# Designs tried in a protein design chat: VH-VL binders against a2p2r3. Part 4

Target 1, 262 residues: a2p2r3
Amino acid sequence: MCGIFGYCNFLIEKTRGEIIDTLIEGLQALEYKEYDSSGISIQGDELESLNIYKQTGKISSLKEEIDLYNLNKNLPFISHCGIAHTRRATHGGLRRANCHPHNSDPSNEFVVVHNGVITNFANLKALLMAKGYVFKSDTDTECIPKLYKHIYDTSIELGYNLDFHVLTNLVLKELEGSYGLLCTSSHFPDEVVAARKGSPLVIGVKGKTDMDVNFVEVEYLDQEEDYLKLNTQTKSSGNVLAAAPVKYNTCLRKSPPFVHNT

## First folded at step 4 (VH-VL; framework fv_ustekinumab)

Design T01
Fold by ESMFold2-Fast, scan of step 4:
Structure T01 (fold): chain C 262 residues (1-262), chain A 125 residues (1-125), chain B 107 residues (1-107)
Amino acid sequence: as target 1 above (262 residues)
Amino acid sequence: EVQLVQSGAEVKKPGESLKISCKGSGYSFTSYWLGWVRQMPGKGLDWIGIIYPGDSDTRYSPSFQGQVTMSVDKSITTAYLQWNSLKASDTAMYYCAREYWVATGSGTYIYFDYWGQGTLVTVSS
Amino acid sequence: DIQMTQSPSSLSASVGDRVTITCRASQGISSWLAWYQQKPEKAPKSLIYAASSLQSGVPSRFSGSGSGTDFTLTISSLQPEDFATYYCQQYNSYPLTFGQGTKLEIK
């Protein structure tokens, strides 16, 4: 059982400290007594770089881990997309490497948090390992960011210039099972994709003094899959919250104002 | 440097209560799970449980659930293992150990890295 | 519970010998296995984690291998200080479980 959370600010300045606090608060809203690990991904000090912080134990362990890095919490971001995860690990995982987020490679070109089950992960892992990808966990989730990178690299070699949503559609076509995920990428700064198949995903939009549904783009892949692209380069300002409860939970942990496009 | 120092040997009678200690130093005590392991005379290692000192959350081995209580006093960076009523079968060496959680270059793993010197508990009539 | 079975329960060897100790898990544990050395009347010492990664400060004559259910600890050239009892431990799932131990004795 897992929970995912994302936070984006769009044309509303937030400090790194405020962003981290918001992600941690989102995880605390999802946290239950049984959760055994947590993690976040945020922008690093270099432009278009992504950093991952994750730790076993309670959310307080993650906070202490982040504090060890002595980050400049006053660094401002006019636009930023961060993702977060909390997990209960009673089978298959007592190790930090099994915590989300998972990455595609040491440069964090693609970073993913996920809830649910990828039923064909063994076949995808075998394919990716044959192509030189190194897996550090025994989770099904780790195949997702590596699949993103494989498809991305292959498309570049073939002369294609894919945007993030087209790339995500190609990835989703290869995944089987029931899932919800958030993905960020150094190749697509200021963007986050949210996708689901069978698993609930809650999106909340909170503007500075108004709500503008046009600031969020939604593409429906089919009746069982929903795709949501968040682009901080839109002209609308606001804060976006996305949360997916544990696989078998049907209740919202918090009910912010919901905005649906039609 | 990381160190776990345990309390001295105990000799008790069946039915008596006992509380043994494990003091951590040289690291952030509230950031690491602390485990307890039993070793009966001439036998192997049995995991008792782990406690998170930051908020006293515990997980016990099913074999020890209800037999002992783990607790911490984070103001003095000390963990405790307690019996309300000792049995002769509790005679053993008891170790505390810190779970390893940091990346080691190839990944991050949870196993016992640093161990206390042990506390010998003898329960006899 | 995952049962850990070590073989042999004891063995005798001479200084300079190559010795191997095996550990079997009752179900797949990937590479989430640690090896510990325990000398008489002393606390256990961590030797190997993740089945094959050598703990800092441990001599290079120690090595581990295996994945899934079958694991091996090897000492390539036995030294006098290596006579001890060795334990494997899985950390794939709760409860954490140890093997019964292998006592390495001088011949």
Scores: ipSAE 0.005, ipTM 0.416, lowest interface PAE 13.4, mean pLDDT 76

Design T02
Fold by ESMFold2-Fast, scan of step 4:
Structure T02 (fold): chain C 262 residues (1-262), chain A 125 residues (1-125), chain B 107 residues (1-107)
Amino acid sequence: as target 1 above (262 residues)
Amino acid sequence: EVQLVQSGAEVKKPGESLKISCKGSGYSFTSYWLGWVRQMPGKGLDWIGIIYPGDSDTRYSPSFQGQVTMSVDKSITTAYLQWNSLKASDTAMYYCAREYWVATGSGDYIYFDYWGQGTLVTVSS
Amino acid sequence: DIQMTQSPSSLSASVGDRVTITCRASQGISSWLAWYQQKPEKAPKSLIYAASSLQSGVPSRFSGSGSGTDFTLTISSLQPEDFATYYCQQYNSYPLTFGQGTKLEIK
């Protein structure tokens, strides 16, 4: 399988280097073997900007690839949300363009990592291409951030000021199939959305102080049933966000750590 | 037209080695995983493993790991399944099958759209 | 391993009948289920993927439904060429696993 991982720090200073290392270590812990590409998205140097780094090959090579961009790894962030993904190629060959994260446009207004298959992606892609969106990959995932941007732009034109969680619900209404996804946006700094349909997902929160960690594991037992399993785990350090069920969208903000769970 | 053409039937004795083939045509051979499936006489289908021809990466079913070897020669668009020492229990029809592309960039969600005609392997004393 | 169980193991039907074959997974597999048709001495043919998506070239009388653990394959009006063994396969988790097969025979 492939893996998705998210990391957010809140009012706990972390350097860009520490954030990158945490995301990479999270991927290594989440999926020990059989991946052949990986990527991350983190905040850029400008306010509201998002950067994407991805590569084929070993996950350790991703960090080396990131070094080519000459980033200020000592830049501190009091609050930050990052997302990460690791994948094994199943079609179209092994290409950087097919690695996650995927974006909505060259400005990275919406960035997504995704597990699963969007079964109606061909129809969504055709619709979005007719609207002028340019697809650069062979993945179904790329329709998701582009759908986010289309709905966002349309809502703005109609005079709506949508919260990230409301926007996400509108996007999810259009998606068919199975998925677990994390989304970040330059329009919603310091927030990350987690959503799922048909996958086991983990949500974790902990303080910088050595304390008990509580994870909420969501299992899809039946498409007609919405069962949640509470999984309690012991001590760790830092902030971690993995994914949430589609009926309980979670947006991580500076306060509280989860904005919405409905 | 997508085609997978397998080698002919084999009759072997226990302990002998064997290598059967599956030649792909009508598509980009290095862009799709190829799977192997066993069907014992009168029984159902058992998945053996998959191989990605672009880099020869393999994934085996635990019950077949160490029992068979999958390989590929992309210059002639051919995949192979090999035994170093056959057993009577290896008697079966062996199919190769191409991964179906469901337009996903996530995970290993693989089922099979095109199948070879099968290679019957009979191992008896 | 995810175990796939089909019901019935065999059934007899007449041309024109509506036939339903079921497949149950030992744990949730979302919609990651495919259906294959195999005629005697022939290779399997793909019928359905993602539980309900019809493979190109397969007649519309075939349909699939279900999600999670319970799935069905339906043939709305059985034709002579439909007598075969049908297999379900989950592709949610490795190793990939098949059902034991349902043999569909003429009455």
Scores: ipSAE 0.007, ipTM 0.420, lowest interface PAE 11.2, mean pLDDT 77

Design T11
Fold by ESMFold2-Fast, scan of step 4:
Structure T11 (fold): chain C 262 residues (1-262), chain A 123 residues (1-123), chain B 107 residues (1-107)
Amino acid sequence: as target 1 above (262 residues)
Amino acid sequence: EVQLVQSGAEVKKPGESLKISCKGSGYSFTSYWLGWVRQMPGKGLDWIGIIYPGDSDTRYSPSFQGQVTMSVDKSITTAYLQWNSLKASDTAMYYCARDWVATGSGDYYFDYWGQGTLVTVSS
Amino acid sequence: DIQMTQSPSSLSASVGDRVTITCRASQGISSWLAWYQQKPEKAPKSLIYAASSLQSGVPSRFSGSGSGTDFTLTISSLQPEDFATYYCQQYNSYPLTFGQGTKLEIK
């Protein structure tokens, strides 16, 4: 299959190097011998900017690619949300353009990693292309960040100031099929959204007072789509990364597969 | 405007070598996986394999592994299917077909097909 | 290998009829299923991908449904040009496999 992973730190300072290492370690926990592509998205050097790094081959190839950029790995972030993706050989992904993450536009206003199939992709792509969006890959996933951008721009034009979770709900209403996805945005720099339809999602939380709690399983709701918002910007307390909703029967595990703050 | 044009019909004897071609035009040849499908006379479709022209990566059906070779020449946007030694059981129509949108996520569904190359192997 | 079984192997119908063809996978393939139409002496033509998404240029009378192991292709009002052999194909895992085909004939 494919894997998706997100990592956020909130009021717990981490360097860029530590963040990259955590995302890559998360992907390695999902790695199988034959997977053939991987990628990550993290905050860039400028405020609100997002950068994407992706490469074909094993995770070691992605590490080598990232090293070529000569990034300041000592740059500290007191709050940061990053996302990551890996695909096994049976899923292809040998073209760099087809690797996740995918973006909405050259400024990376919306960035998405996705596992699943969007069955109405062709119709959405045709609509978005008619509106001037340029598709650079052959994957169905690329319609998602472009749909985010289109709905966002339309809402701004109509005078709305949408929260990221409201925007996500509007996007999900247009998608058909199965998915697990994570989205970050330069418009919502301290947030990540997680959404799914069909597959379980695990959210990890670790803080000063709850060092023994690594992650919780998300309860399946009656709603067709489930989504979660992680917002680090509005909290007064600095002690924990939070996600909601969570399942009451908490699992303690050695390694969390998806979202985790160490 | 997207077209896959295959080479003409072939009549061969058992033991002979053969190389048939599929020329792509009207799209970015190196950006799409290309598949080969066999159809024996009066029978259904049977997948041979796929090749990615950008780097010549191949995936073969286990039934065809070692029996045929897929290759590409990017400079003339042409894919090839080759036999070193033909058998009577190779008699079939051979189609090339372009993978639609998914060089990732396991999408190997075919949106454009060549017209087919009939290969007849008889003594 | 994932075995794809189509039923019926052949059926006869009249213009205007609602026709349903089924395809069953030997194991779960999510929605990774395509449908093709093949007319005599011609290459296959793509009709449906991802179980239910209509290929551009294909008439709206064609529709697909299903998930997991059981899938259907429906033609809501059969036209003369629809008499052909129809194939399903799974693309969930290697090797890619096709159904044996359903031949749609004039009644």
Scores: ipSAE 0.006, ipTM 0.416, lowest interface PAE 12.0, mean pLDDT 78

